# Ledger of designs, part 18: miniprotein binders against q53ft3

Target 1, 195 residues: q53ft3
Amino acid sequence: MFGCLVAGRLVQTAAQQVAEDKFVFDLPDYESINHVVVFMLGTIPFPEGMGGSVYFSYPDSNGMPVWQLLGFVTNGKPSAIFKISGLKSGEGSQHPFGAMNIVRTPSVAQIGISVELLDSMAQQTPVGNAAVSSVDSFTQFTQKMLDNFYNFASSFAVSQAQMTPSPSEMFIPANVVLKWYENFQRRLAQNPLFW
Below, E stands for the ipSAE of ESMFold2; O stands for the ipSAE of OpenDDE; V2 stands for 0.75 times the mean of E and O plus 0.25 times the DockQ between their complexes.

## First folded at step 4 (miniprotein)

Design p1_
Fold by ESMFold2-Fast, scan of step 4:
Structure p1_ (fold): chain B 195 residues (1-195), chain A 83 residues (1-83)
Amino acid sequence: as target 1 above (195 residues)
Amino acid sequence: SVEELAEEIRRALEYVQRIYEWAKKLLEQGDVEKALKALQLAYRWAKIALERAQELGLTELIEEAQELIQQIEELMEKIRESQ
């Protein structure tokens, strides 16, 4: 249902479920990450009246996660870009992931998605540092990320006849990549601020 | 392709199954309200997955979704009766 993308890295589409309503993507080498994209894959939407609150977490000096609310994804706005380069130091306020016992290896941060009622999400305040500096920079970065994702993913795409059975490898369906790319391009062209 | 869409539906049903397991664990811990909310989420997502599987004619996934929906409904009914 969910995807997570960092420029220059393979897209993640298999979130780890850590609670009945909470999902996590690992971000290794997070110190090198400036932006992250969170999106819905498109086949399985949120139930009506629900959406996802998107959080960023990194381990503090004691190895405990520090969660910060970045923003939201919904059926109406199924993708969002977040700037995380300024969020690696600080303290989170009360949040849904606060009681979670999530501890990861050093240099690994996480993106969390908490599935909540839209009414509940409307009452929450994302951190200001997640906002982009300008619309033009946001549009250029988004296009660059789209191109990078499509080019990287398509370089590994093969016809069904060329695929080999592999118990350890996960293949990303080319159709899913193409549909995501086209949908994102279309939405960006309609309104660069749709997310 | 249909096979690619089937993979997302299959992953969604796996999440639903895990939500169902979480709900049972919450019930054992005495957290009935949280368990019921989990089952309601599982139910709604399972129904969505069923609808998508039916649209694509994916018999195996239709059967899996229906089985999960039945298990969810049975557990929700058991909770209601115990209140």
Scores: ipSAE 0.735, ipTM 0.907, lowest interface PAE 0.8, mean pLDDT 77
Fold by OpenDDE base, second read of step 5:
Structure p1_ (fold): chain B 195 residues (1-195), chain A 83 residues (1-83)
Amino acid sequence: as target 1 above (195 residues)
Amino acid sequence: SVEELAEEIRRALEYVQRIYEWAKKLLEQGDVEKALKALQLAYRWAKIALERAQELGLTELIEEAQELIQQIEELMEKIRESQ
């Protein structure tokens, strides 16, 4: 139902259900994380009239979890990107995860999804600057990752005249990489969860 | 892939099962309102899971979803009768 993505890490698709309406992803080494993408997998949508409130938790100085509302995911907005780097020192807000016995280690943060009525969600105010734009934000996040990859790959590009013969090595033309990149962008624009 | 979708449906049904069990515990604790809300969510998700399983022709998951739906409906009815 839910996925969680951190740049440079494997996609998480198995949320831990901690309550009847609450799901949690663990984020180890959260201090190195700037952005998190939360998204619907597309297989099981929210029931009609319901969505997900997305929370971030980190341990405070006392080791107690501090939860903050990041934003929302819905059937109409099935993905969202959140900046969490600036939240690591923030104050907690009222949250639905209160008395849950969630085993936590000091280095592990959590993304929590609370399944709620859309009307109730509309009354909640996310922490400022956490929510990057909706579907567009996942696309933008992925686009940045793609751009990073392209920039990295292109840094190794050499002209044919600059190539040294190496029979043991295979080369991929830069135009092939570009074509792949363009195709990926197109697919991403059509469906940000195509992969 | 169909296999990946099947696994997702399976996980959804596992969640439904857990919600159903929690609803029972809530009833034992006397929290009828919360139990009903849990069951309503479980019911809706189970129905969606059933539809997806049917679309993919996943017989075992269809049967599992149908069974869970029936169990949820029965429990909801019992709660209504007790009010």
Scores: ipSAE 0.027, ipTM 0.469, lowest interface PAE 3.2, mean pLDDT 77

Design p20 (at its last look DockQ between E and O 0.60; V2 from the best seeds 0.59)
Fold by OpenDDE base, look of step 6:
Structure p20 (fold): chain B 195 residues (1-195), chain A 83 residues (1-83)
Amino acid sequence: as target 1 above (195 residues)
Amino acid sequence: SVEELAEEIRLALEYVQRIYEWAKKLLEQGDVEKALRALQLAYKWAKIALERAQELGLTELIEEAQELIQQIEELMEKIRESQ
């Protein structure tokens, strides 16, 4: 139901349940992370009247988790991009994840999703600098993501001579992927919010 | 693809099951209110998962969803009867 994406990293779709209504993604080497995307996978929406409050956690100077509300994901807004680089030394709270027994390492931050009523979410105030404030930041994130995808896809490229017959598998020519990439970049440059 | 959608449904059902198990733990701890809220969430997601599985004709996932729904309903009924 939930996905978490860091530019240049693999998508995470398996969140750890830490409470009846709370799920957590681990972010290793969080100090190198600038932006995180939290999104719904699309097949299973939130129940009617519900959404997800998205929190970020990093260890404080004492090694204790500091949680901050980043924002929200809903059926109407199934994805959100958050800048977390500036939050690593900010103020936070132990609630709502602070009481949870979550295994953590010093280099690992966490993204938490709390499934809540939309009405309750409306009363919450995210940290001011968590939302992507500039089109440029979004573009940079998207570009890094695209580069990662292209690199990943190209790593599987084989020549026709290297192909092993597999009737059960479909193949996509590399030039198709390249054309898609080029078209995507062009559209992104024209309108970063084209989708 | 249908396979990708099936995987998403499967993942959802896994979460449903986990929420169900968490609700049982909450009951053991005496937190009936939280347990009921958890079960309600699990129920709603299970119903959605069932609908999606039915739309795609995924027999195994349909059966799994139906089973989970039955388990949730039974536990909810048990809680209601105990109050």
Scores: ipSAE 0.517, ipTM 0.832, lowest interface PAE 0.9, mean pLDDT 83
Fold by ESMFold2-Fast, scan of step 4:
Order: C-alpha cells, then sequence, then structure tokens
Structure p20 (fold): chain B 195 residues (1-195), chain A 83 residues (1-83)
C-alpha cells in the first residue's frame, strides 16, 4: 500500500499499523535526513473518497512525540516529497539545560499516515515549507534521478565494455553507483531544486 | 513482477485482518461508530485486494480475501441487528 523512501536507505514498504486507520514508518538517525518521499505502491489504492494525511513525528526534549502535518497522498496524487530538515527542533535556550548545550533528543523519528476522508483532509493546513511545492511530485524527482544515474553510470560502463560478448549482460562497477549516489544525495541536501 | 504485486496484496490483507481485530476491540469498548468506520475501511480494502488477486489469478489470496470479506460482513450485520 504505502512506501517511504529516504536517500541512502532501503525503501520501506511495510508500515507498522498502530491503529485501525494509522500507519507509521520509523526513521532512525533522523538528524541526517533532509527529505523523505511517501508514495502509494500502486496495486492497492485508497478506497474511493479517501486519502492519506502524512505526518512527521520527532521526540521533544522530554522524549514525547511531536506530530506535524506534512501534506497528503491520494489516488490522484500518489507520491509526495517532503523536506523535514527545516522541521527538526533545536531546543538550545528553550530547554532547562539550554545554557549547558548538552541535552540531546532521541535519534528516531516517524512518518505517519492517517487514512482519512478527502473532505476532512481538505480542511487541514500542512506545516509551511514541508512539501516541495514549486517542484512536481515523486515522478519528476524519480525521472531526474534515473536520468542522472543513467548518464553518469553509462560514462563508466562504456569504458569497461571491452570484451563483453553480450551487451545485455553489461556489468557496472558498484563503486560507480556509490559515487553517483553520494554526489546526488549531497547536491539534493544542499539545494532540493538543483535537479 | 507478479511476486511484488502479490506481496503488496498480502500486506494489504494483513492490514485488513488487523483492522478487523481493531473493530472488535472498539466494539468491546462500546465505540460502535468507530468500529463501523473501521469495518467499512477493512471491507473496502479487502474488496480491492480481492479484485487485484483475481486479476493476477492468485488463488490463495483470492480465498483469503473472500474469507475476510465474509467475516467483516457478518460482524457488520451483527452490529446492524443490535442497533
Amino acid sequence: as target 1 above (195 residues)
Amino acid sequence: SVEELAEEIRLALEYVQRIYEWAKKLLEQGDVEKALRALQLAYKWAKIALERAQELGLTELIEEAQELIQQIEELMEKIRESQ
């Protein structure tokens, strides 16, 4: 039904169900995350008239979850990319130990999906700047990633294809994929619109 | 692949089963309205899963979906009769 993707991590496609209409994905080491993508897998859509409200939760200084509405996924718009780096709280002087600068929050956050009626969702206001509003959905992001990967990897694959009898069995060195991935992730973290 | 599609259908049916269990718990707590909403969600998703399993010819998942739909319908009817 649902998927959750973070650059550099294995895609999650099996959300933990925490209520009859609520599902969560864990985001360990969330301080290193800038963007998350939430999407429908495509085989099992939402029931007619329903969609998913997407929330982000992080632990506050007392370890209590703080939920923020990021946006929505629906059958008509089944993918969304969210910037969460701007939503992470820095407690600094707001904490009882603010002057000591030694208080740390736990490192695990969650993405929550609440299955709701579309009419109910239309009445809700997401936290500002969470959704990448000037950029279209996961499709455009994915196409750009695929194009960048193909162009980058192709330049190296051609250099390696010297004695291959079958081009359909071409082997791409893992290091080439890793280098592309690291460069793309770094660029995306610096400027989400670089692509 | 067919296997990836089958895995999504299996997961959906697992969610449906859990929603059904949540609905029973809600009924025990006296929250009939929330239980009915949960059963309606379970029913709708189970029907979708059934349709996809039928399209793919996945006999075991078809049977599982049909069994869950029957259980959901029976519980919804029981609730209706008691209201």
Scores: ipSAE 0.693, ipTM 0.897, lowest interface PAE 1.1, mean pLDDT 75
Fold by ESMFold2, look of step 6:
Structure p20 (fold): chain B 195 residues (1-195), chain A 83 residues (1-83)
Amino acid sequence: as target 1 above (195 residues)
Amino acid sequence: SVEELAEEIRLALEYVQRIYEWAKKLLEQGDVEKALRALQLAYKWAKIALERAQELGLTELIEEAQELIQQIEELMEKIRESQ
């Protein structure tokens, strides 16, 4: 029914059901994640008049969950990309997952999907910095992520004449990064869903 | 592939089964309104799963969905008769 994708990780397609109308995906090592994609697999839609409110949860310093509403998925908008990098120290929001008895560790966050009536979802306000997305937005996000990675890695490039010997460090030639970037960009242009 | 579609339907029916069991627990707790809402959700998803299994000719899943739908209908009727 639901899928969850983080760049560089295998897609998750088997949500853990934690209540009759609530589903969860675990996100290990969440501090390294900037964006997450939540989508409907397509075979089993929401019932008519219903949709999914999507939440992000991370553990506070005491290991207690802090939930924030990211946005929505519906039969009419079955996929969304959410930015979570700015949410990892924010105040929690109203949420329907309150008393859930879910075991987690300090390094694991969760994406929660609450199946609700569309009328009820219309009364909810997502956190202001979460991205609203579509298939076009996913493609654009992925391209910008690739550009960002390449520019960041390139900012540390040095020529062989500039290198200081450092036997405890490993180095990668800059052309390897460029080749990876070009290959990935080509694959994305040929098939935006090649993952 | 048909195998991937079948696994999605199978997972959905597992979710429906769990909703049915949770609805029974809600009834034991006296929360009849929430139990009925849970069963209505389960019923709608089970009917969708049945339709998809029929479209794909997946006989085992068709039978599983039909049995689950019958159980849900019987429990909802029992609840309404005792209201």
Scores: ipSAE 0.663, ipTM 0.881, lowest interface PAE 1.2, mean pLDDT 78
OpenDDE base, second read of step 5: ipSAE 0.444; ipTM 0.794
ESMFold2 (binder alone), look of step 6: mean pLDDT 90; pTM 0.886

Design p21
Fold by ESMFold2-Fast, scan of step 4:
Structure p21 (fold): chain B 195 residues (1-195), chain A 83 residues (1-83)
Amino acid sequence: as target 1 above (195 residues)
Amino acid sequence: SVEELAEEIRRALEFVQRIYEWAKKLLEQGDVEKALRALQLAYKWAKIALERAQELGLTELIEEAQELIQQIEELMEKIRESQ
């Protein structure tokens, strides 16, 4: 259903279900992450009239999650790129207590997807500046991520074409990534603000 | 590949099954409205998964989806009759 991609990391397609309508992806070492891409895999769409609200969560000084609404994914707009670097509590400054490790908090953030009625989603306001504003920057980033992912995946396909994958691992079909990228390219050419 | 498409359908059915289990827990807690909303979501996604499995000729997944849909419908019927 859902995927989550960070440049330079293996794509995640195994969301953890935490409630009847809520799914999460873990982002370990999130302090090194600037952007995340959230997307639909393409085979199972949202039910008609529904979509996904995308949230970002990081642990505060007490280890409690702080959730922020980043934006949305829908059947009509099945992928989005978000800048999360500016949403971390230490933007531009050091986290002295975190750096000292005097409070043992996990270095793991989460992307959350809440499945909601489109009417309910329309009444929510995402945090400012999370969505990537530049079409050129988005295209370059997406191209680099696709190239990196495709080359990585292709090396395993060639090496392991006759091998059954481990049941503990989840992989996205290369054609789904290509289809998503091509759809983005086409939509950006037609309407740069569709996202 | 068909196998990769089948994997997404399998995972969707696993999510549907978990939604169904959460709906039962909501009923035990007396939250009928939330339970019905959860079952409605499970039903809609199960129907989508069934349609995709049928298009791909995936017999095992078709059967799993049909079983889940039946269970969801039966529970929704019981709720309506009891309230």
Scores: ipSAE 0.620, ipTM 0.867, lowest interface PAE 1.3, mean pLDDT 75

Design p22
Fold by ESMFold2-Fast, scan of step 4:
Structure p22 (fold): chain B 195 residues (1-195), chain A 83 residues (1-83)
Amino acid sequence: as target 1 above (195 residues)
Amino acid sequence: SVEELAEEIRRALELVQRIYEWAKKLLEQGDVEKALRALQLAYKWAKIALERAQELGLTELIEEAQELIQQIEELMEKIRESQ
């Protein structure tokens, strides 16, 4: 039903269930991630009156998981781009060596989707701000991200006739990717602030 | 293509099946309220998948969706009767 994209990485479309109404995608090496796209695949919408609250989880300075609300995806706004780089550390360091190059152990973050009533979602305030300063800059960034994603995915094109059934492999129809890309481009061209 | 739409519907039904199984585990743990919320979500999504399969004339997926809906309804009724 929904997917998760990070520029330069393979798209994820198989969320793991972790609660009665909650699903997650793993983000390995999250310190290298600046932006995440969450989107609906298009054929199966959310139930009427419902949508998805999008959360981000990362280890805090003590290694404890922290959940933050990034925003929402709904049938009316089925894709959203989130800037997560600024959310990994809310406060600056006053330590003289706070900016030193320190080797860190790689960590895994998660994108969470909580399926909720739209009325409940309307009462929630996302943490942080992913807005860009100019419409042109945002449009260029989004177009380049979409082009990078589509070109990357297409470079590994494999027809269904070439696929061998395997429980260790996941496949997504190329046409689903194309339809998402075209729909997003169309909406962005009509209104750059539609998300 | 119709084949690609069928694949997305099939994946949706697989997720509905997983939500249904999650609900059964919640019942075994005594968490009736969460189980009912899971079943309601599974029911709503299964109904949407059924409608999509019917629109496309995908008989096998229609039958699969109907079976899942029946199982969900039966479990919800059993829960109701036990309250």
Scores: ipSAE 0.629, ipTM 0.870, lowest interface PAE 1.2, mean pLDDT 74

Design p23
Fold by ESMFold2-Fast, scan of step 4:
Structure p23 (fold): chain B 195 residues (1-195), chain A 83 residues (1-83)
Amino acid sequence: as target 1 above (195 residues)
Amino acid sequence: SVEELAEEIRRALEWVQRIYEWAKKLLEQGDVEKALRALQLAYKWAKIALERAQELGLTELIEEAQELIQQIEELMEKIRESQ
């Protein structure tokens, strides 16, 4: 249902379910993370009238999580980019994870998703600097992400002579990935908010 | 790919199963209202997963979703009868 992406790392699509309505992604070595993308995978939407509140937590000096509201994902807005580099010393504790006593290691942060009614979400205020608000910053991040994706995908390219027939494994030609990258980059340059 | 879609449906059903187990624990603790909310969420997610599995013709996932929905319905019925 949900994915979590950090530039330069493997995408996570297996959230850990920690309560009936709460899901978590672990972010090891979080001091090196500036941005996190949270998105819906596209097959299983939220139930009608519901969405996901997105939280970030890091361990305090006692190993206890400090949760902060970053923003939201919904069926109508199924992806969001958050800047977390400015939040690691911040304070914020009005959150639905307040009843959870989850202790983590000092170097591991978490992204939390709480499934909530849309009416409830509308009354909540995210921390001020979490959402990527400038077109320039968003464009720079997106360009780096596209570069990383293309380089990653291209590292698996093989010639036709090296391919072993396998009915259970799908292959995508490197040329298709390149064409997608070039097309997306061109569209982004013309209108950074084309989606 | 169909494989990626099937994997997301499988994961959703795993989450539904866990919500169902949490609902049973909430009932044991006497929190009927929270248990019913959990079961309602599980029911809605399971119905969505069933519809997607049916659209894709994924027989095993259709059967799994139907069985899970039946379990959820039976538990909700039990709660209704006890009130």
Scores: ipSAE 0.420, ipTM 0.796, lowest interface PAE 2.4, mean pLDDT 77

Design p24
Fold by ESMFold2-Fast, scan of step 4:
Structure p24 (fold): chain B 195 residues (1-195), chain A 83 residues (1-83)
Amino acid sequence: as target 1 above (195 residues)
Amino acid sequence: SVEELAEEIRRALEYVQLIYEWAKKLLEQGDVEKALRALQLAYKWAKIALERAQELGLTELIEEAQELIQQIEELMEKIRESQ
């Protein structure tokens, strides 16, 4: 029903169902994650009057999960991007004695999705510093998505070139994709607002 | 392999879906120009994915790509009529 995407990683589409109305995605090595995209796959809509509350959980210094509400997804708003870099444990929390005090903490965070009544969701306030979207966040997201798609397109073009060719077959050469990608990257770097 | 190519097409369609949903979000925020650019990008890649699925005879992916293309075209038309 749901997908979870972290830039530079394989997309996850198989959430672990932990209750009738609750789903989780594991985020290993979460210290390296800045943004998470949560989206509906579009095949199964929420029932009338229902939506999904999106939570982020990371282990505290005692290894206990700390859940924070990031935002919502609904049939009318089926995707959202969240900035989690400001919500991670350990950011600016270095211990004075350093390696002299060893605390075991899991390296895995979670995205949780709770299917709830829209009325219930309206009563909740997401964490204020979880940016849903901004021009800079969108630009960074599209740059990473374009990089991933360029890799896909280039690999696919090579594979197709090795298959039996047909004169009636329309085929986009990898170098055309590369030139387009380079031009787009250059323009994004110089003026993010062009996108 | 065909399975590997099919997986790449599925991933491409997932990116198209993400771009489409992102375009809808931009429209909600009043950023029509960026939304249109996002939809044009989604359209281009959905067409490529469709062509590749057709070449491989992957009926389910062909249908998925056609459905996404229709949704993109409908939203682009709605934007055009509103401007």
Scores: ipSAE 0.007, ipTM 0.201, lowest interface PAE 9.6, mean pLDDT 66

Design p25
Fold by ESMFold2-Fast, scan of step 4:
Structure p25 (fold): chain B 195 residues (1-195), chain A 83 residues (1-83)
Amino acid sequence: as target 1 above (195 residues)
Amino acid sequence: SVEELAEEIRRALEYVQYIYEWAKKLLEQGDVEKALRALQLAYKWAKIALERAQELGLTELIEEAQELIQQIEELMEKIRESQ
């Protein structure tokens, strides 16, 4: 139902369940990740009145997860881009030389999705430092790719809607998501200066 | 294609199955409230998957969704009777 994408890595479309209403994607070697894209697969929407709260967790110095709210995905806004580089570097940097460690072991972070009532989600505030800036070239490129995906999906949905009695509903097949991901990777390879 | 849409429905039904199994574990642990919340979520998604399968005429997925819905309903009824 959900996907998770990191530039240069295989897209994940099978989340692990960790609670009755909570699903996670593992992010190995998370210190090398700057941006994460979370999106809904369009074939199965949320039930009416529900959506997904998107969280990021990283292991603290004791190996315990620290969860932070990044934002939301809903039927009306089924994708979001998050900058996590500032979040994962913000802990334990009291050294004279800043946030540097000589010895680092591989760490696994997680993206979590909590299925919640929209009313409950409206009372929550995402962390401010996860907000994606429009002046960042990579963010602008990623936004353009998401816009391109949803423009394509909308065009496709018009044709699919002709087959159903509910023309207001959008159906997005897995192949559309995979082709969008392939185009994203291809564009990134063609334009390395957007980094 | 219809096959690609079918794959998304199969994936959704796999999620429903995961939630259902999680609910059974919660019941074994005595956490009835969480189990009922999990079953309600599973039920809602299974109904959506059923509607999608019916719209596309995917007989095997319709049957699978209906079977999961029945299992969810039976478990919820069993919980209700035990309270």
Scores: ipSAE 0.047, ipTM 0.511, lowest interface PAE 7.8, mean pLDDT 70

Design p26
Fold by ESMFold2-Fast, scan of step 4:
Structure p26 (fold): chain B 195 residues (1-195), chain A 83 residues (1-83)
Amino acid sequence: as target 1 above (195 residues)
Amino acid sequence: SVEELAEEIRRALEYVQRLYEWAKKLLEQGDVEKALRALQLAYKWAKIALERAQELGLTELIEEAQELIQQIEELMEKIRESQ
């Protein structure tokens, strides 16, 4: 039903049951993990009206799990990529001195999946930018900025027949700007973090 | 492949079995509400697994799923009678 993937590691498909509706995957050496993918395997869906709330836990200084909601997987969105690097023990503090005097904890964290009604999931708020689906908004903003830049730059384009010799001025052919714009858009569509 | 699909169905039935056993333990602890939630989830997933096994003609998994559904139904009925 569920899978859990970390780049460079074997995929996990055998979650451990820890409650009547909760399942976990262990993440050893979690300090080296930046992203985790949680996904449905594709043959057995969630029951109608249900989905999975995805949690991340790491051990605190006393070895107790600290759980945070990362996001969701559903039949309509059966895979999600989560950024956990800012959520690890001793990392991601927003407050000055938040990382002072931290004690190194054991290196095993967990991904938890709680099977819940979709209505229950809709009322929950994930931690910050854990879900990489938020990159859609950034990608849309970036595309808008690229369009703005191209339009602005193109407004100053002149043909060779209209150029006035100015040795101290640098000129870039409009065609080069267009090629850069097209290349950047293509690369952004393939990988939003390529730059 | 059919073998990979069969493996996911088999795994789903393993989860169904674990939910059923979890429900029995919850009943022993007196937690009827959690037991019923576990059984309802087990039932729904077992029905899905049965439908997929039937679509693929996987006789052994069909029989396994039907047996688990029967056990779940029997336990839910016992709980209903005791309430």
Scores: ipSAE 0.518, ipTM 0.824, lowest interface PAE 1.8, mean pLDDT 74

Design p27
Fold by ESMFold2-Fast, scan of step 4:
Structure p27 (fold): chain B 195 residues (1-195), chain A 83 residues (1-83)
Amino acid sequence: as target 1 above (195 residues)
Amino acid sequence: SVEELAEEIRRALEYVQRRYEWAKKLLEQGDVEKALRALQLAYKWAKIALERAQELGLTELIEEAQELIQQIEELMEKIRESQ
């Protein structure tokens, strides 16, 4: 049914069912996670009139789960990107010898999916700082960044005839930058979080 | 691939089986309303899984889905007779 993706990690496709209508993915070492993608796998859709509410949970200072509504996935909108870094307020840097909090509070967060009626979901409000709930908006932002970088890098391109001897400087052919841009754009279109 | 599609169908049927078991426990605890809701959701997902298995010609999964649907229907009928 569902998948969960974090950049730089293996995709999870086997959610743990914890109730008749509730599923969970574990996110170990969650302090290193900025974005999470939740998506439908495509073969088994939701029953008509139903969808999934997506929640994020992290352990508080007492080790108790704190659940927050991030957004929704439905048959019509089967994937969503969420920014969770801002939801873990008080991350801070841990001192090497300050292990007490790590011992008492597990560093494992969870993504929860609750299967609900679409009418019920329409009455719920996700947390404001979950930011990117749309694959399209994230892709648009990333495309703009790619375009900006490519244009910036290309502004420094010189022909072989204009190169001066400089063994301390590195030069990259313009076509290598173009190939990187095209490859990145292609990969982004296939998976917005491949990077 | 067909193998990946089959894996998703198999996983869905595992979820249906667990929901069916939870419905039985809810019924034993006297929570008929929650048991019926669990069975209705299990039924809908089992039907979807069956349809997908049939489209792909996956005989083993078709048989598994049909068996689960029958078990769900029998339990729902038992509940109806008891109410």
Scores: ipSAE 0.379, ipTM 0.782, lowest interface PAE 2.9, mean pLDDT 75

